VHH binders against F-box protein At1g48060. Designs and how they scored, part 18

Target 1, 365 residues: F-box protein At1g48060, of Arabidopsis thaliana (Mouse-ear cress) (q9lnf6)
Amino acid sequence: MKPQEEEEKNENMARKRSKSSSSLSIPLDIATDIFLRLPAKSVVRFSCVAKHWSSITTAPYFTNSFETRPNLLFFFKEADRFFVVTVPKPNRRPNESVSHTSSQILDSYQTPYPKHSCFTIKTESVHGLICFQRGTKPIVWNPTMRKFKPLRKPDKSWESLTVFLGYDPLERTHKVVAMPCDKASDECRILTLGSADQESWRTVKTNYKHHPSRGNRKNNYGPCRCINGVLYYLAEIDRHRLIGKFAFLGHSNVKNSLPMWVLEGEKKGEWSTYNFLPLSHYDRRLEFHFKLIGITNDGELIYVPNTVFKTFEVIYIDPIRKTFSLVKYEGVADKGFRQRNGLGEDKPLRGIQYSPNHVETLLSL
Short names: E, the ipSAE of ESMFold2; O, the ipSAE of OpenDDE; V2, 0.75 times the mean of E and O plus 0.25 times the DockQ between their complexes.

## First folded at step 5 (VHH)

Design D07 (from E6c with T57R Y101F V102T I104Y; framework vhh_8cml_1)
Fold by ESMFold2-Fast, scan of step 5:
Structure D07 (fold): chain B 365 residues (1-365), chain A 122 residues (1-122)
Amino acid sequence: as target 1 above (365 residues)
Amino acid sequence: EVQLVESGGGLVQPGGSLRLSCAASGFTFSDYAMGWFRQAPGQEREFVAAISSSGSRIYYSDSAKGRFTISRDNAKNTVYLQMNSLKPEDTGVYFCAAQEFTTYEGSTYDYWGQGTQVTVSS
C-alpha cells in the first residue's frame, strides 16, 4: 500500500472503532494498567473492538508510559505482500553461540506493498518510528500501529537528499533531519513531529560543509542511528578515505572505511568520528556471508546473512571488548515460518530491510 | 514488467565518440530519475552520470565531467549519454538505471538494464 492510501485506511479504521459498541465493563484505571502489561499487538486488537478501550490507548499517559525492550525488526515483500517481523534480542555470554528456540519469537503481520521499492531507503528505528523516502518526501512509519505519515518536501529545490530520524528525550519529540546529497553542504532542514505548527521545515547550519552517505541495499547498514538524543550518521568530507588507520565498514570493496559522524541535537553543530573493525578481524570466512546492519543500544555491531533461505542467524560483535556471539533464530525463514505466513519454500527471502533497536510504540503519527 | 534496454555501445578508437540510449517501459518514466553506471572486468561498478525526473538536476563523476553529457526525452521514455573524447579507461559495460529521486549511489537504484559494451582501443 502506498503511504497516502495507508493513511486514509488508518483514518477509516479509527472511525470504525468509534462506531463499535461493547457491553464490556472495566474501571478505566484498571483497564489502563492491564493495557500497559499487554504486547502491543494485543493492545491494538482490543482498541479496535470498543470505544472505551480506544480512548485509553490514545491518552497521553498511556502513550508516554508504553515502552518495550529493543528488538531486531526486519521487513520484506513477497510478490505484492508486505511482511514485518520482530525478533527478540536474547541475553548472551561473550563469545557464546546460542539458539533462540521459542515457538513465539515472531511478531509479524502482513500488509499490501507496492511492486516498486519505495521503502528501500530508510532510517534506523528511533523510539519506535522509522522514516522512509518516496522521492524527496519523507514518510514516517509506526510498525506497531501500522500507520504511515507522509511529510512535506524539506526543500522544493532539492531533487536529491538523505533523511535522518532522531529523538529528543527532554522534549519527548521525534526530529526529522534532511540534507542535500548532491554537493557538500552545511545546510539542514529539521522538522519536529507533533502539532501542525511544529511540522514545518526549518533551516539549521552545520559547522562544516559535508556529504551525508546513504544506506546501501546490498550491505543494509543504515545511514544513521540515534542514542540518548545524539544522532550518528555516515558522512564524508572531500570524498577522501581515511589515511593512517584503515577500518572497514561492512563488506564494501569500494571503500575501506566511512567515518561515522555525530550530530548532537538540533542546537549543536558539533560532531566526532568513529571507525569500526571488519568481520575479518574475528573470522575471515564470515566476511563473505554477512553484512553490517547497525549497532545495538549496548554498543554491539549487528551482522546479518547476505542471503536468508531456510535459516536466520545474527552475529553480534562488541568492538570495544572484541567479542562476538552468533544467535540462530529458530522458527524464522524455515519451513514452519513459511507455511504459517503463506510463503513459498523454493526461493530465498529477498529485499530484506533491517532495523536494530526497534521498540514498540503507541505514539500517534 | 519494468524494462530498461540500452543501445549504442561499440568499439571506438581513443578520442572518438559514442551516444548511448536507454529505452524505458513498464513505469511512468517522467516520475523517475535516471542514471548511467559502468563496470570494467575485475572492477566494481561505478557511477558515471545521473539526471532528475524533470531534467533540471544533473550529476557527473569526475572522470565524466567535461567529456560526457546526460540528457533525457520524457516524450520518448529515453535517457541518453553522449560520450566524447573517449579513453581506454572508459572501456566497460554501461548500465542504465532508474529510481524515484536523483542520486549517484548505485545501491539505491530500483531498476537496471542489461548493459551495453563500450570498448575504447586502437
Scores: ipSAE 0.000, ipTM 0.146, lowest interface PAE 18.7, mean pLDDT 67

Design D09 (from Q1b with G56S Y57R E103T; framework vhh_6qgx_2)
Fold by ESMFold2-Fast, scan of step 5:
Structure D09 (fold): chain B 365 residues (1-365), chain A 122 residues (1-122)
Amino acid sequence: as target 1 above (365 residues)
Amino acid sequence: QVQLVESGGGLVQAGGSLRLSCAASGFTFDDYAMAWFRRAPGKEREFVAAISSSGSRTFYTDSVKGRFTISRDHAKNTVSLQMNSLRPEDTAVYYCAADYWGTYDSSEYDYWGQGTRVTVSA
């Protein structure tokens, strides 16, 4: 079954349930349970049916409980419009390459941000939100709700900074963390997203003066991850340290190998080293056509094309099990895709940004 | 150096008109959204109007919508605010501001002018 066909059937079933109960009031708890099981676009659509549906979808319980399966999100800008696409990671056998039909429609909406270069520095998707920065001003983005929220500058004296986005699962709140990156410092600013009364920068001192390391922009991967409410990032101090179960990809002087360091214990600082095979082991041409963008929550490396023209293919590699899979996403970047979205057919899609672990959220900014 | 220089403030009677201008230098003007803010005596700074970097979009606070018009001139690196049907409540110091992101809900813009005073007499 194609994911798009399955998605349409699921939406029709949800509509039938809602429609069959239209002559009777649907109890709020049953309606809430139904809505929590729908894709975000379906929830938004059904929220337009009645005022009472909107009251459910904006309630804190609903917004805190709503979560979809992680997808690969990518976006690009043409003129003043954002184009946002999400594609799932399909189930497949080890070393099996498959074709997959995207189940989600491309989203397109107006952006208040005209300059493309601002999107080259962004966080990973963290519980449905992405944070990017314009100089020293952070902007939080909800791709599902099509909303942007500029935040106050963390410190007006900082000429350069790095922004991290984390999620506290106990408080069910997002935290934005800012640190200066022009010098070693023990100061950071933290802001909790929520009502305006809760959204103020506070100063936190770290135990060490350190310089946060920024990710390689050519490889489009961030230097940090948020796992179970703990923010992990690369930093330079007297010793290079990471805390938690992380994989670090290093540069190798040995031909045909890429070293990977895996942190085996959160408080131990112990690393296990693994050498995994480069893309050229599978096909010599792949290393010139694909780039690493990150790691899935289940430990697979994600490679995307350097240029997206008429096809969209993604490579997933399990570096520990040494499995390779190429997934072709049908209906993405092809002639039909471009015609439906008013895109030109004569040039590659440029300036594409990726987020490997995106979930949909209805959280209001 | 980045500089925003406002002009055109003054004293007018209620129902009158005034045109404010802001000259920008030291940055890539065409990449920035431009806005006007005001601060009345004893009050916080308030958003008035904004125009996108391309000039294709404008946004106004409800109290001035239909009375004020914001515009920009890319050749001269200027932004202007045409103020019609002025009310005593419009009395304030008016500030020109530039923001790279062009958002209209932020009180913290990248660059600010020194302000120009507008007084509307009853």
Scores: ipSAE 0.000, ipTM 0.171, lowest interface PAE 16.2, mean pLDDT 69

Design D10 (from Q1b with S53R G56S E103S; framework vhh_6qgx_2)
Fold by ESMFold2-Fast, scan of step 5:
Structure D10 (fold): chain B 365 residues (1-365), chain A 122 residues (1-122)
Amino acid sequence: as target 1 above (365 residues)
Amino acid sequence: QVQLVESGGGLVQAGGSLRLSCAASGFTFDDYAMAWFRRAPGKEREFVAAISRSGSYTFYTDSVKGRFTISRDHAKNTVSLQMNSLRPEDTAVYYCAADYWGSYDSSEYDYWGQGTRVTVSA
């Protein structure tokens, strides 16, 4: 039977919710505009007030349009618990270099650590979702909805793989791309997140056999970006460094061919567009105390401490405006944070991972 | 398989020079900052020098500034440490390490060599 019993039950529940008696004091289009401007917690709370409002927040238009301004997300595992902290960008003037302590209240939560999960290798945050890799099995995570979705193995014969997460802006769907990384290959597997009928791995060939960059415990092993439905990533062919390009083109299928550009070694003027300006350009003493984790949508570089013990500081650098800001966030890693979260005070926080451009999304996994 | 192999250690008299080399394989060398750490008898592991992934920026602990020079060769996937004006207190096992961003903290480094011994006689 093609129709799933669970899908039929969910459709019937949605119809019942949509037909519920509720106050019509606020038109749905106006309510939608208001909800698109609220934090995710507020949207979830308001969805419980009236069933017609819940119909807005579960609609594809709303979930595809709802994204908050980007924040810095960091997370770590401790004793089978998963800790997540959302850090807002500092409120400062353009062209202003400032060092200050932020009194902003930070959003944080903890949940049980997913069984057989690994936070060591992850994708960038792409339209509110992050994809982890556990051996040869991808796991999609929605930090806002606090949900994990393990995916099937892309290929049972691959002993090692790398995973990329992209977004198709025309179809408004997330695509998961998997490639083998133990040998050069021209095959990849692609999965579109959505209904059960759409969530199957498809094979697509690249125009060259290549070796994509492997994951790293501190990042995704070099720069990787998704821009307007195009995924850019580092790879190698016969010891030649190259940038892979994969396009999601507003169709139910991805392109059958992948054009690639080759960079033979590090040549002046041919350096990767993802080469970040080193922190030593601003202050040589700071480079070994802070590490670059990415760039904001506003073009600022974000640096975080190599070690987080009792304080948490973030450096924001705008290389175009020539601004340098060091922000200390109270309520993170300090005694109060540790006591509220049942953490010991004797050791630095371990295994911290970061996402510099995380937006909130209400997409159901 | 990631591997860092140090060479060039040995015995030298105070005021002498040694050149250490580290050969890297099994990872994308050009994407990593490279560093040298040392551990002297009865002491903790300490930072000596590091070089950025581009090779444009170098960092040294105060006790070796002006005496040691770190460099890298992208064609050979090697990092080198030229040690001049050696002192008895430079006696240690020297370790090559790789980290994506670089750090003064040894605990941040992903990959390590087995070390090469340097002995400086009084």
Scores: ipSAE 0.000, ipTM 0.128, lowest interface PAE 18.9, mean pLDDT 70

Design D11 (from Q1b, 18 letters changed; framework vhh_8cml_1)
Fold by ESMFold2-Fast, scan of step 5:
Structure D11 (fold): chain B 365 residues (1-365), chain A 122 residues (1-122)
Amino acid sequence: as target 1 above (365 residues)
Amino acid sequence: EVQLVESGGGLVQPGGSLRLSCAASGFTFDDYAMGWFRQAPGQEREFVAAISSSGSRTYYSDSAKGRFTISRDNAKNTVYLQMNSLKPEDTGVYFCAADYWGTYDSSEYDYWGQGTQVTVSS
């Protein structure tokens, strides 16, 4: 009798155990905190290995809380392939000039390039996303997730347009702003990235009829910057350059009623006012072999080579402290890099585009 | 599911006219450039005409210029090819194609129809 009663008890215990199966050995809150401290590549990898953890990394709380330090992103086309590399910016002690070699590459990949397309302009990296413009088509790119998202045409009657990308910190959403560039206009279209219900173009009137500035095909530079929920962009009225503004007000509202600023003295520059040392004082190559691509969030100027051969060097200059850092990135453009990526060993890399303040984002496009 | 369905093909005498139509579904039509291509027996597929997503810009092969007109109706998700002064050399299967990137004279379009036969009697 005892063996039959013991067997029945064991069956009930087995049924109770089968109702309580969680293979998570780590509490959700602790796992979330750990993942927020990891590089995006590591987070993506662990999400693939442990399916239970993919629910953490795709949750809005996690994606909205995931912050990385700004890195240098660069990319280029070769034939029908798109090559992308992310490297860290150097950590420097105050008041020192440093020349060193960095062996850390944060991410490196290649992907098919969209059907012989030549992107003539792009935005700066804004909270981990970059927006390209091809004709009247905005295309949002997430370099971390390796995804492109074409957007609907902002206006059926516009023959050409300029696109800007901003971030609304109150909604924690990206905003795409489009306006015509062939004629002076006071009308723009705005789209909030998100679910299909949120991704519709809406009309906003600007205070002034103006021509937005666009990057030319030779330089391909972004004409705008988003700072603290305000998008600043270059524009022209009657041959005067202006700074236009959009303030993001949450709930999909954007206000473009801020005063326009006429930008004067641009050709003469304000650099002489900062007592900037001649570029040749830091490195003679800066006059002929390097170009300025932007400013870091901490005020350093970033110079990159015009053409990349077998070495990749970046120069960071603090114009106030009058210091520089020359960083050689190992594993970039060398024989191993070229062999891994199917690139010719002696062919120089050209047409390289840069994002000096790129942060990683896990936002699904 | 993306579909492009061509219609309006047929047999016509030299000097005659035909109007081809292509009805599109399963994608946002007004975001895509549209093109017409043709393939003659024993030949490779060749470009005929293309129209931008807005309809403002049109592109034609040298053989089509002055004889063919491409147009679109975005409200009806339809692209058209009006063919005038048809020649025996215009004989072939005519394909409708859609391309998001606006690559007009390339065979690298995103979506393709099944084609409609055009025969110009010699």
Scores: ipSAE 0.000, ipTM 0.152, lowest interface PAE 14.1, mean pLDDT 70

## First folded at step 6 (VHH; framework vhh_6qgx_2)

Design K1 (from B12 with Q99G V102I; at its last look DockQ between E and O 0.01; V2 from the best seeds 0.00; counts 0 for: pae E 22.3 > 2, placed apart)
Fold by OpenDDE, look of step 6:
Structure K1 (fold): chain B 365 residues (1-365), chain A 122 residues (1-122)
Amino acid sequence: as target 1 above (365 residues)
Amino acid sequence: QVQLVESGGGLVQAGGSLRLSCAASGFTFSDYAMAWFRRAPGKEREFVAAISSSGSTIFYTDSVKGRFTISRDHAKNTVSLQMNSLRPEDTAVYYCAAGEWITIEGSTYDYWGQGTRVTVSA
């Protein structure tokens, strides 16, 4: 049996082994389209599987096109764990003045609490990012990517500062704005995220010396809101309180009305006050148990519980239509949630911070 | 002595106009925001309009927006309220107030006038 036949068999076996793993290379356009239709969580997972997929999901064209519905994000610390929960805003029911519904959570996860970190929420979610402040240092957080980016102190001489997060729709960039809050100042520092100079704060002068409000943990009603690239925030100017476009002026203690200041026209500098019905109008029993944390993009007031124990409920009120919606979210703070996450049953969840109008972004910090 | 003296009130027909004036004395006018409040019969006092110390910031209650104009004259230490397109529901005693802060809450204002009556007939 001639040696030539063995060589041909070996060559044919070698040719069969070179069956090129036709890496089913999904065309990039198709892959892009598929990823744009997937949940953010899934996209992130896929990005970890293959470099070529990661290249798609990190590309500016993709990150800019990836849009999700605004939701409510909240987070809290328990011991050395950081819990993050996303809950959906229910659809408006135009035909119902009062509604009680239940909803499932969209997502929840826990991460190790960053060492020596105390997070004070300063902003609502701005195009998927949230800005915190630890002392005089800003921290930008991407909840979707579960990444934190600590920033440098804006100015070495500043002892007390407030931080805002904005988004420039023209440049499609996030900007962090810092201002001193211990003294009236016409100076602010701006840092553009994603820029080559990510570490440099640009100095910008404002038209007036003012004291921006730092906000407090108790009244999370948006010390700052970014709308179409403009930051609206509460500040003291010449002994006057100025409020942004949609800002609550007054101590929540106004028993009979919820005053809202609205900037009429971006150019006129005229403010109008609207008196809306307080939560107590809808249900007196709720007034002492819920607090206002913000406004949805579509104009609904968001009320959250002061204390979360066995259930998590959110109230949405349209002050114009005078509609009331109470949403019970299942899978939060309940027995199942606590068991899954190794939390005790007998203690309320404390120190919950809320970020309304949260969208998911795949932006790398 | 601090004084706020309102003038310009009276009887007017619906659709008519009035100009209220408030003369301030006894304090540094330029340091204070000025406001107008009104009290209708059987109702509580409500915020109408305010102007900052510099005059750069103005606030109106929704119901008077586009009809009323608040202004101040630093040289004369006066604040004015031009009221156009008056309605019967605008009938009230109008009060001038001075305070450090602009608020819709009357309790934050330090000084008050005695008020001037505005009556709008149907």
Scores: ipSAE 0.028, ipTM 0.470, lowest interface PAE 3.8, mean pLDDT 83
Fold by ESMFold2, look of step 6:
Structure K1 (fold): chain B 365 residues (1-365), chain A 122 residues (1-122)
Amino acid sequence: as target 1 above (365 residues)
Amino acid sequence: QVQLVESGGGLVQAGGSLRLSCAASGFTFSDYAMAWFRRAPGKEREFVAAISSSGSTIFYTDSVKGRFTISRDHAKNTVSLQMNSLRPEDTAVYYCAAGEWITIEGSTYDYWGQGTRVTVSA
């Protein structure tokens, strides 16, 4: 049973929902979430195919997805233990339209449940780190090094906040960004990981007072994406939903420069539903067994099973080329895995969370 | 504490109607798809109907299409199943379930009620 969490008044980002059996359109809230999770290269590719999405193109545009070989992170709690599994994205042959393959997991481990960490709200994996928040206290996780690092509250007077995680490729440092979300504010806090003062928050002003959107509690994500040193996130000004931009490039020193801050908006009538073919288009039998959780850096949609019982299968779909790949991962959920880890054999694994685009890092927290 | 409480079950003559209700608490109702399952005596639990979190998508098993109507009320945090033209084969314990997505596989739903018994006599 999941621990009880306090109900929030924040607007939840919509997850993929079946709109209709006779319709292939994706609702705007779901499309916005998908678009905000795309890598820069995939954003350009989608803009070329679906012209009405080109309005979120950044300048300059650059993608690191082809040089990075990201993995899918799979984690869950069972009793008082925390299990983490890393699975690779399979190599896909360019001209295959339908593929069914098998692959091995890369790594798995278990540890006692960390007493200061929770998985209700988390960021995407950014250069191998994930940031959680527990109320107003951020907690950074390095799954590779198996370390959690609680951070000092950004401000003791804030009653609610949303955290984001970014990476400055020029400084080669992670940045934790905190913004209040219980009222409009033009202040945020930035903390650079790995500095001599690991708990020193800097104040940065934004051009407009705004509310960042807080992610759906079940998804454990804020609706954000960091692309080549620029953080993109959903925000609201006066009930209008907008896309915020926060650039980190070269702006780590407070006295010399300030981060570039750009807030760009989504207006009613300027956004339309992006039409992905539903999973049932590729295989009708799969519609009720899998859910969309995100997109790889290469632009493939990732569907994971609703239930992981004896097998673990993941579906990757390239929505532009309309290719379908189902991968069965060996070494997890099977008898061997369950026996080695003291797990029951007669029930599904529960409370599973996923983090796509995870790369391993040896960064010491 | 998440809680799903079914009500409205009972004994009904064939051809009659019955309305089941499921009150939900302890989670953000608008984030969850809701479903009804049933287990007849001597049979496996089977999917009956589901409604998406927004209410925009509804799915029924073939044997109840046109007879059963699922609906949800976000103000009351309830899901209902209006069952019309009941048949003896509809006799079962009916369970309310909540999950992130619509699915016909019961094991994928996160939360379950205790069930309410429906008996349809010939």
Scores: ipSAE 0.000, ipTM 0.101, lowest interface PAE 22.3, mean pLDDT 67
ESMFold2 (binder alone), look of step 6: mean pLDDT 89; pTM 0.905

